# VH-VL binders against o27280: the designs that were tried, part 44

Target 1, 266 residues: o27280
Amino acid sequence: MDSMNVPEVLEIKRIVEESESVKTFIFSWDFRREVRPGQFVMVWDFRDEKPMSVSLIDPVRSEIGISIRRVGEFTDRVHGLSEGDLLGIRGPYGRGFELMGRDILLVGGGIGMAPLAALADEATARGMRVDALVAARTADELLFLDRLEAAGVNISTCTDDGSCGFKGFAHERLLTLEENHDMAAVCGPEPMMFQVMRILDERDVPAQLSLERYMKCAVGICGQCCLDDTGFRVCAEGPVFWSQELSRVREFGRYRRDPAGRRVPW

## First folded at step 18 (VH-VL)

Design id8
Fold by ESMFold2, look of step 18:
Structure id8 (fold): chain C 266 residues (1-266), chain A 118 residues (1-118), chain B 108 residues (1-108)
Amino acid sequence: as target 1 above (266 residues)
Amino acid sequence: EVQLLEPGGGLVQPGGSLRLSCEASGFTFSKFWMSWVRQAPGKGLEWVSYISTGGRSTFYADSVRGRFTISRDSSKNTLFLQMSSLRAEDTAVYYCAKWYIGRAFDIWGQGTLVTVSS
Amino acid sequence: SYVLTQPPSVSVAPGQTARITCGGNKIGSESVHWYQQKPGQAPVLVVYYDSERPSGLPERFSGSNSGNTATLTISRVEAGDEADYYCQVYDESSDHYVFGGGTKLTVL
């Protein structure tokens, strides 16, 4: 699809401050280009281009939202923008989450809650019961709690420092939670996802996990987003994978790659 | 050896009942959603029902809702279909099928014929 | 209520390419799976996720999906490819699986 590979310049319609470090940028969107939770877009600030997950999908208001954490030079520049400013958007790209059954568990760490918030909206709209485990380092970094509560999601929280909810890691909190879900969706730091995936597999809960890798082309041509051992391209065959697909990947949970292709431990 | 085996078909009269079984082997049965899919003689495939891994969530095609009940017993690696109020249009080969990634079916039984006729 | 439409039959000569279509409203937004069924046998998964090939299937089997049409492509058709072929999706709006009506592939 050549039109998906060319950035469209869009005005920022609204900015929501989700936390001190996370903002959601909302754009008008023509839903003839369909968008699914778990898909991503490439955001172009006229200097550089980075993948960002779609966190809001609202066909009734003809809007999408993209949540961005300030972590470096690109995201600092984007966080400096105001309503009415312009960004380039390519996409959407990738495989989104798939829903099945009557209930779902969401496990999100930090900004990983962004695509899961979009999924929660879709799942509740379909009448599914949604439980969410929302994890962060501190209480101030727990994302989307009000939005999830308003949607009728049953929320459990954990923080590394214990400032809100369970003190500890997401997988430790998960061990204390209800085991009986039809499916799960997981997004966050890859070490967290690996540990959560193992618990869900032992509980016979089918799980989908959203991975992040370095991306350049977003359509699977350049090879920058590939996983070792399988040749899966996160931008093309993912970013959402079923846990069965990831169990064959030696890299998952063990190391990552920097922009130069160098192995770096998690 | 990975397989699904469906004993228990047969001939029944309209209004009758029949219970189908599907015995799984060679894979961890409890980890997978399971479905029944039927095929009337000379016709295409028609999905009938599915059940979640834990057995608590069930779904049915409109043509069988209220008459058929899907269940599973993980201690016996067995999927069941309890059929009641059978009609002539329920005559088909009944397959059990195992969930595969993407919501496909990768392992199918060889099927068992259910004939509903006077 | 989601409906998948397949042609009742397709005929090709050995060595040629067969294309079997599966029509559905906005099917390009669905994950489409394909099954081969030979007489007296259970269906066999030959393509999943629109274009992915299960392990052990010949590379001659491929798929695509965009707009309102998904297509199963069998290149270098052999006599052994003669079978019925079904497309399938999961319709999230109804929580039902849906199959197409099937296409009989005849190898001349």
Scores: ipSAE 0.801, ipTM 0.909, lowest interface PAE 1.1, mean pLDDT 89
Fold by OpenDDE, fold request of step 19:
Structure id8 (fold): chain C 266 residues (1-266), chain A 118 residues (1-118), chain B 108 residues (1-108)
Amino acid sequence: as target 1 above (266 residues)
Amino acid sequence: EVQLLEPGGGLVQPGGSLRLSCEASGFTFSKFWMSWVRQAPGKGLEWVSYISTGGRSTFYADSVRGRFTISRDSSKNTLFLQMSSLRAEDTAVYYCAKWYIGRAFDIWGQGTLVTVSS
Amino acid sequence: SYVLTQPPSVSVAPGQTARITCGGNKIGSESVHWYQQKPGQAPVLVVYYDSERPSGLPERFSGSNSGNTATLTISRVEAGDEADYYCQVYDESSDHYVFGGGTKLTVL
């Protein structure tokens, strides 16, 4: 058994309230264990375990951040924690984003901005031009804007209700942007990602997209996160996929499987 | 049939120039980064250059930077490598290679020999 | 610059298993790809993303990557597997594609 599969009990060093529903939990991290944007960790609150994307990677401070949205019982418990409390963390797992080129477009929706924020930091540190389209339902749900701005990211916002930036969905805003990029990274609601991928493909922009599926083992064994037809395991072959891979995945943007294995619409 | 064809190799003197071309067919050329990889006689593979889909970004190995220029014409499904100030050590078979997922190369041309000799 | 190290040669008898290694600092965190090149031919992708096989490649070809070593494994080696094999990564720090020095696989 790989040591990475044993949860390490870590103290919550800091908690950043990103929005009403999102908190970032900061942990000290030994960077002998490398982590890349787009990878995820399994967070264990000693009752249950859930996969969470890494949203902050800070080798200087020897810290990582995990942004968690309150969406259920597990996340409710985690959101009730305070600085100094303990969580189990194992990982990182999965394939992270791959950078290439001189400029990158990030398209994120809601909590999907978590891994993209980490990617933005890495890309800017490497001297890449980073443009970010940040989408949310409302202005108060837009994530990481100050952080992205501080990193030198060119930000475009869109909200469903028009409370900030472009009124509409991310793919609609994208259609209004004429500039192409060397590549794109996308993360958010799957219907959003599906539409964004279509537009990027039409524009001949190579894209990586991070998928979310029900995960149990995180090590490619249990098969709970397998995608139909292809047999791709989101925890092993993903969660970051190239658009060319996802083009082979029939269920992408259309449906997912719940913990019982039933097809459910997005 | 998916293929890459490189017809432009030849003999050139040191300090000379040569332009290689690579014609793509069987796939949507404009959707992929493209690369040149060379192989000196009896030696291993050495990456030379790659270009973004739109051609706006180009990258070069240190050994060829400032001397080689990669470009592409999507209307002709053709990749180019303009070589100048050629040196003996530039002697190699030059391969055109198509980007594949994960930054691999799934399609290669058969290669064209460039010989730099006095 | 990032460096990939391969053994110059590996010999194996027909029917046996060949293992070709590719060493690199923290290579386990990189996506490693493998190419087969027969004499006078262009390279052919045989493994990508550490362990994925392109369509048409036999199951005898497999790959793994962890720590500082990636490995290409060829089971039930055939005479036709005799070739040079190259590992490859992309170095994001320098924006360079990097190939290993290549390994000559000889089938005895």
Scores: ipSAE 0.934, ipTM 0.960, lowest interface PAE 0.5, mean pLDDT 96
Fold by OpenDDE, fold request of step 19:
Structure id8 (fold): chain C 266 residues (1-266), chain A 118 residues (1-118), chain B 108 residues (1-108)
Amino acid sequence: as target 1 above (266 residues)
Amino acid sequence: EVQLLEPGGGLVQPGGSLRLSCEASGFTFSKFWMSWVRQAPGKGLEWVSYISTGGRSTFYADSVRGRFTISRDSSKNTLFLQMSSLRAEDTAVYYCAKWYIGRAFDIWGQGTLVTVSS
Amino acid sequence: SYVLTQPPSVSVAPGQTARITCGGNKIGSESVHWYQQKPGQAPVLVVYYDSERPSGLPERFSGSNSGNTATLTISRVEAGDEADYYCQVYDESSDHYVFGGGTKLTVL
């Protein structure tokens, strides 16, 4: 376990252009170190380190994929890298998604589809029926559609501008769907997740939600990713939480802590 | 008070049938997966079956598959276990259990004894 | 079938620390839960999700995982802690709940 905390310098094997702003970086992986959908790794570009969800788990090819959205200085640098370049990776960390039942609804927004894509692969491989509600601002920002389709996932799309699928937000689309599932997994903007969780609860659908918070140590010691009141550490008790856990988290869907520890509204 | 009550146990002959019930109170029954777990006299815990919130999906241990049927009635806050083709090895205290975070069980009934004997 | 292995018995003196192990090849990838069962009573959840404590349980109870082994630790053991303890996981490959064989904790 101690070796898990030391970054391994890995070569970028391949880069997949998912969208204008999202790339998936593929690495060779020793699967003696198990990784589950919903877990994250710390990516180190030798200047800074950021948590990233695993979006691809391929034991056959001995590969993992990390999907990264270009949103800031760190990700700008990473997006400038080429195949053959090096990155440091340590992990995996956190609690991943748990599968149970025969069918699952995935609700993802933007880059939130990254861990859900990995979950979809696992669920379908196990013979589960997988329905996915994929949301984005515009059609060109919808992620992993071809991959999900190839895996046998039933896809419903939602875009803010109506350029693809339902025009509106994910929770609005969800309200139009009458079918219930054994469970749901949700990942995306927290306001979206908050609304989706509310609807799923009303429908008696157990749900898991993956949270995004600022992380530094990733091992539950620094406290920077602590959720108010509960003391939950997103890196240790998360990032995947059951809805029953999040129902106790007052800040969920309302605000987050920035790197300075200040309360920032969504 | 949160509780699960399990009436319906008793003595039954081999090959016979018995229906167990578990009545839930103190929590929203419809929001949780439910399970049956049994314990033979002097033995450990053995999972029997679980059912999804809507009752659409059911799963069974290999030892009871094809003989036992789990079901639920949300209007009555009740979980059921229909047992058929009962065998001596089915003799046990049967517990109903409520799903909890991480696929644990946080609430258990007091159990009902099922004895299969000629 | 997936099997969880526990020692059949553990003995400790009052005030000492008891450690009950649970071995399984998927421990580390599956969440482990622990139950306490006293004679003639239903099981009680004492640790869930590897290391979480239900409300009302004393801090003396803790859980940890290392490799393929989960451990329930009971510090400052009391006479009232004498019971059978079971570990439990969910096997996603078979859609089965799996319990360990149980460990009898004796307080000397």
Scores: ipSAE 0.932, ipTM 0.958, lowest interface PAE 0.5, mean pLDDT 96

Design ud1
Fold by ESMFold2, fold request of step 19:
Structure ud1 (fold): chain C 266 residues (1-266), chain A 119 residues (1-119), chain B 112 residues (1-112)
Amino acid sequence: as target 1 above (266 residues)
Amino acid sequence: EVQLLESGGGLVQPGGSLRLSCAASGFTFSDYYMSWVRQAPGKGLEWVSMISKSGGYTRYADSVKGRFTISRDNSKNTLYLQMNSLRAEDTAVYYCARLDDYYYYMDVWGQGTMVTVSS
Amino acid sequence: QSVLTQPPSVSGAPGQRVTISCTGSSSNIGDDYDVHWYQQLPGTAPKLLIYGNSNRPSGVPDRFSGSKSGTSASLAITGLQAEDEADYYCQSYDRSLRGSWVFGGGTKLTVL
């Protein structure tokens, strides 16, 4: 087993407050361990370990960034940390996004914009035209807008409350956008991703979606991240899947699984 | 040396099946989209199918859709084409090709394997 | 038959210049998709000759050049040599409905 399977204890180099509920934790990183947009790491706070998406990949500064939304006890503890504090990191793991063509659409809901921000950097660097639909509950929770604008991304926004951009859900805004992209990448709440996937499939736009499931081993051994219709393990065959792969998965958008493997409604 | 090598061609009766393989070497196979292209005797090139890096996205020409299945095994550096319900019109040399994901050109080709569908 | 139209044959004397045309439509070349060119010598696999309309891969002589305008593209070969006698194919991507990789019907170049 290489160092990707044993937590490396790293100092938090810098913390960026992205919103009231989201912080990006930046670490020095040895890029002999290659990191791709859409891959995840396991973050260990010396008590528990959770999967988190990589949002910043900067080989020039030898840095990675991991964006974490405060949502429970683990993330509350991590949000309480300061620069210089320690976290364990295993990884990266999983399949990253594959780029295709010249025009890409990104559709991100909430923290789902994190891996898409990393992908936007890669896409713009190779000369792709990038459109991003950035969705959140409120204007204050729209993530990465300044970063995306600086990268030359064409941004559309939507908010549930209408405080910025289109009032409504991401899939509703998508219906009013240009239809002709070479591919799309989607990450956010699974019900949102299901609706967005349906629209993209109707438009014949190749789409990749990043899924979240409970993970323990992160290398596909324990089976706790499995999808029930395909046998796909989110940590090994995903977390990024093509829409063609997900078309047979009945649980996508309907339920999730707890650590014991029981079905739990979204 | 970057190389693609097809195998599995041969004579088959109409309605039969055949599986082609394409062994890749000299490059990181999992970093590339791949394609099959065929050429009937005395005729031009016809695109058959493509597959993404992971194997999770595939596309087919209308002439083979529903009968052919492209797949890959990145642990074995091998591309496959499963051909079912073969017809006389499928008689061709089948080429394996490395597909560029930005410009959509094919820069590396195998030498081809001949498939003959005849009674 | 072929989505992209090429003349079935062209010819030229050694040292001359020849041009091979490739005509598409608004759903491929006219939708700003690039044109690529392949040379196929008798009994061999196609070889990429020009990509992205005008770029030459390493090892392709500068007497081969490509261009694109509107819904059409052109391959020019200058200083014709006997070994240039081959079939030449253009290729692009067609955005219509499901998207597909499309080839021209091919052009046989004869060196007189």
Scores: ipSAE 0.811, ipTM 0.900, lowest interface PAE 0.8, mean pLDDT 89
Fold by ESMFold2, fold request of step 19:
Structure ud1 (fold): chain C 266 residues (1-266), chain A 119 residues (1-119), chain B 112 residues (1-112)
Amino acid sequence: as target 1 above (266 residues)
Amino acid sequence: EVQLLESGGGLVQPGGSLRLSCAASGFTFSDYYMSWVRQAPGKGLEWVSMISKSGGYTRYADSVKGRFTISRDNSKNTLYLQMNSLRAEDTAVYYCARLDDYYYYMDVWGQGTMVTVSS
Amino acid sequence: QSVLTQPPSVSGAPGQRVTISCTGSSSNIGDDYDVHWYQQLPGTAPKLLIYGNSNRPSGVPDRFSGSKSGTSASLAITGLQAEDEADYYCQSYDRSLRGSWVFGGGTKLTVL
């Protein structure tokens, strides 16, 4: 039986408060269903179902972690849950990140650091040097710093208000960093990812970007997550794309889509 | 047993096209970067192209850039090389190889398929 | 641009030690990229012999060894046997020209 299309009801084993607005929910997981950093799961609270990125992949302890930012009605309800409470989980779905070489740059904005934290664990475990640029509006919103440091990641920070690290946007900080990585992985607000991608492309750094666009159907049937020029579906062909794939897409960085599929500016 | 099997070689005229295939078996094909390497008669090895696990990242040697296209179909465990605008200097045995994404070596090779570009 | 240089040929008697050099540049071996070695027996595909400068894949005898220093690498073969008669290629990665996989020109080993 294929359980990827049917939610499995799981108990919340542990909750980690990452910030005032972000919690990581940890579940037991049977790794016969392999999970890759950058893939997503559908989280079902018995009323609604939303895609969420996996932030922790621990085959040794048979655990996964899912980091969820409180941003609306569904996430408010999930944030109100306690250890021992139940959630439905389907997946994993989508393409994950691919690793290459020995030096990787991670660029994460806000909750976009969640899949990159999982990738950092895999990269360090295989002996890669990991540099991470962690971005947020304020110092209190920088995610996973202690976890990344414990893993041996070399961290640079930037905050919009300058309360920690570089004052400014992630792409501005990137211009002041070392240029010679074997690859990069980027996840965060799409305008940030577009600016970061442009810099990485000019430096000839192979880059993968995770597009966390709105989704309603995890297998790509509904068309809600399509990119305009390519017909790519974020949930079927992504959410992770190489910059080579995205450079031919007119919509990327300019527009998003509402639940009805209409274009709206960022 | 881990195997790579190339096919599709043959004789073509200059300016012609040919598509090479490489069937993979005995390993999880989608977990590996892949490469094409060629060897002209009596000459050394020359890297031609590489492709990422998903197929979304590719690189080409300058000698073939714009004329050759590497692709893969993970559902069929098959690697492809589309060769257009062929030239006499493209005459070679073409090897399919499994590419390590950490060290950048090639640990599994096919036996090769011969491409001859001649009038 | 990038060039890995090997001697075109080397020879040795059975039981002797031979070495094959591989010289690169600052854009490949000198940029901390590893050197790998392949053996190509007559009429066959190349076979990985040494990877990561000095590691031997399973099934490769310990009489084959590799090393790297600066922009140069060496393959050493001790206890030379007739079956070692083959072409040997070094290979690395070159960051110039947007990154490419590069091979040496090959060295023909003759066992006397």
Scores: ipSAE 0.796, ipTM 0.890, lowest interface PAE 0.8, mean pLDDT 89
Fold by OpenDDE, fold request of step 19:
Structure ud1 (fold): chain C 266 residues (1-266), chain A 119 residues (1-119), chain B 112 residues (1-112)
Amino acid sequence: as target 1 above (266 residues)
Amino acid sequence: EVQLLESGGGLVQPGGSLRLSCAASGFTFSDYYMSWVRQAPGKGLEWVSMISKSGGYTRYADSVKGRFTISRDNSKNTLYLQMNSLRAEDTAVYYCARLDDYYYYMDVWGQGTMVTVSS
Amino acid sequence: QSVLTQPPSVSGAPGQRVTISCTGSSSNIGDDYDVHWYQQLPGTAPKLLIYGNSNRPSGVPDRFSGSKSGTSASLAITGLQAEDEADYYCQSYDRSLRGSWVFGGGTKLTVL
């Protein structure tokens, strides 16, 4: 096994409260091990291990951030941790985002904004114009707004309940925006991504989308994250896919496989 | 030294197929978008196709869409162009070029490989 | 016909200034896409001469300059030299053509 596959025990340097249900855990990082927006790491709390996207990449401070939403037992335990506590981190894994052109549109839903926040930092540093459509159920669940604003990102918000910005879903808001971009990056609930992708394809905007599937090994061996028909492994060929690739994936936006391998609808 | 070297050109009959290769050296191949550009004898430059760093995204000129396929093998530092259903108007020198992903210019060019489609 | 329009030929004497125009449309140059220029010496592959409208890559003499205005761009060569005899191509991007890289028809520069 490659050394990168051995978890490194790292101290939580800082914790940022992003929302009621989301925290960003910051770690010191040796950037001799390169990490790209869109890649993920395996987080080990010495009981269980889960894949998490990198949401902060700071070579100046030699830090990375991992944003975690509280959704189950593992994340409950992690959310109970404090600064100075330890976690195991292995990776990074997967294919990250590519940047193309001068204008980029980011479309994120909920915790899906995590990898996009990191991408926004890279894009702005590169000198790109960054527009971000940030979606959530309610205003208090919108993530990284202050961070994005500070980076010079042009933000458009939408909420299901209309508590902030456009009342409705991300794809509905996108339909009201006529401006095209050189590229789009999308991450969030798969039904959202599916609808957004359709719109972007119709507009001939090249798009990359980050998929979420059940992952076990993270190294393309166990096959738990394989997509039907294509054989794409989300942990190896993804999690970031081009829309052209996903157009060949029948299950995209329709169903996923659970840990038992059963088809479950979105 | 940064270099691109095309190969695979030759004489082929109309309706035939040919696969071009482009070997890259002197730079991290996987960090760059790549492109094919062709030039018919005595004519100007025509963009043919582009491919993303990972190979997951491709574009084609309308003149070759449905007939040509661009691909890459980053482990071999090689770019490919599969040309099917070749026509006389496809006769040209085919250049491999490194494509900038921000400004969209091509800063590295191979010396080209000649493709002749004739009966 | 090429998406971008160039004069088929220009000529000048050594030491003179010559200009090559490149005319596009609202869907490419006019859509705020940059113009790049390439020099192709006889029997050789094209070489990047100007990128981003007016930037020179390393090794390109400062007697070469580029500019862009509206839907058009221009390449200027001052102090014309014999070795400048070549074909010159402008290049941009056109989103309306499903995102295509577009070239001018090329201009043959003759040094008298």
Scores: ipSAE 0.939, ipTM 0.964, lowest interface PAE 0.4, mean pLDDT 96

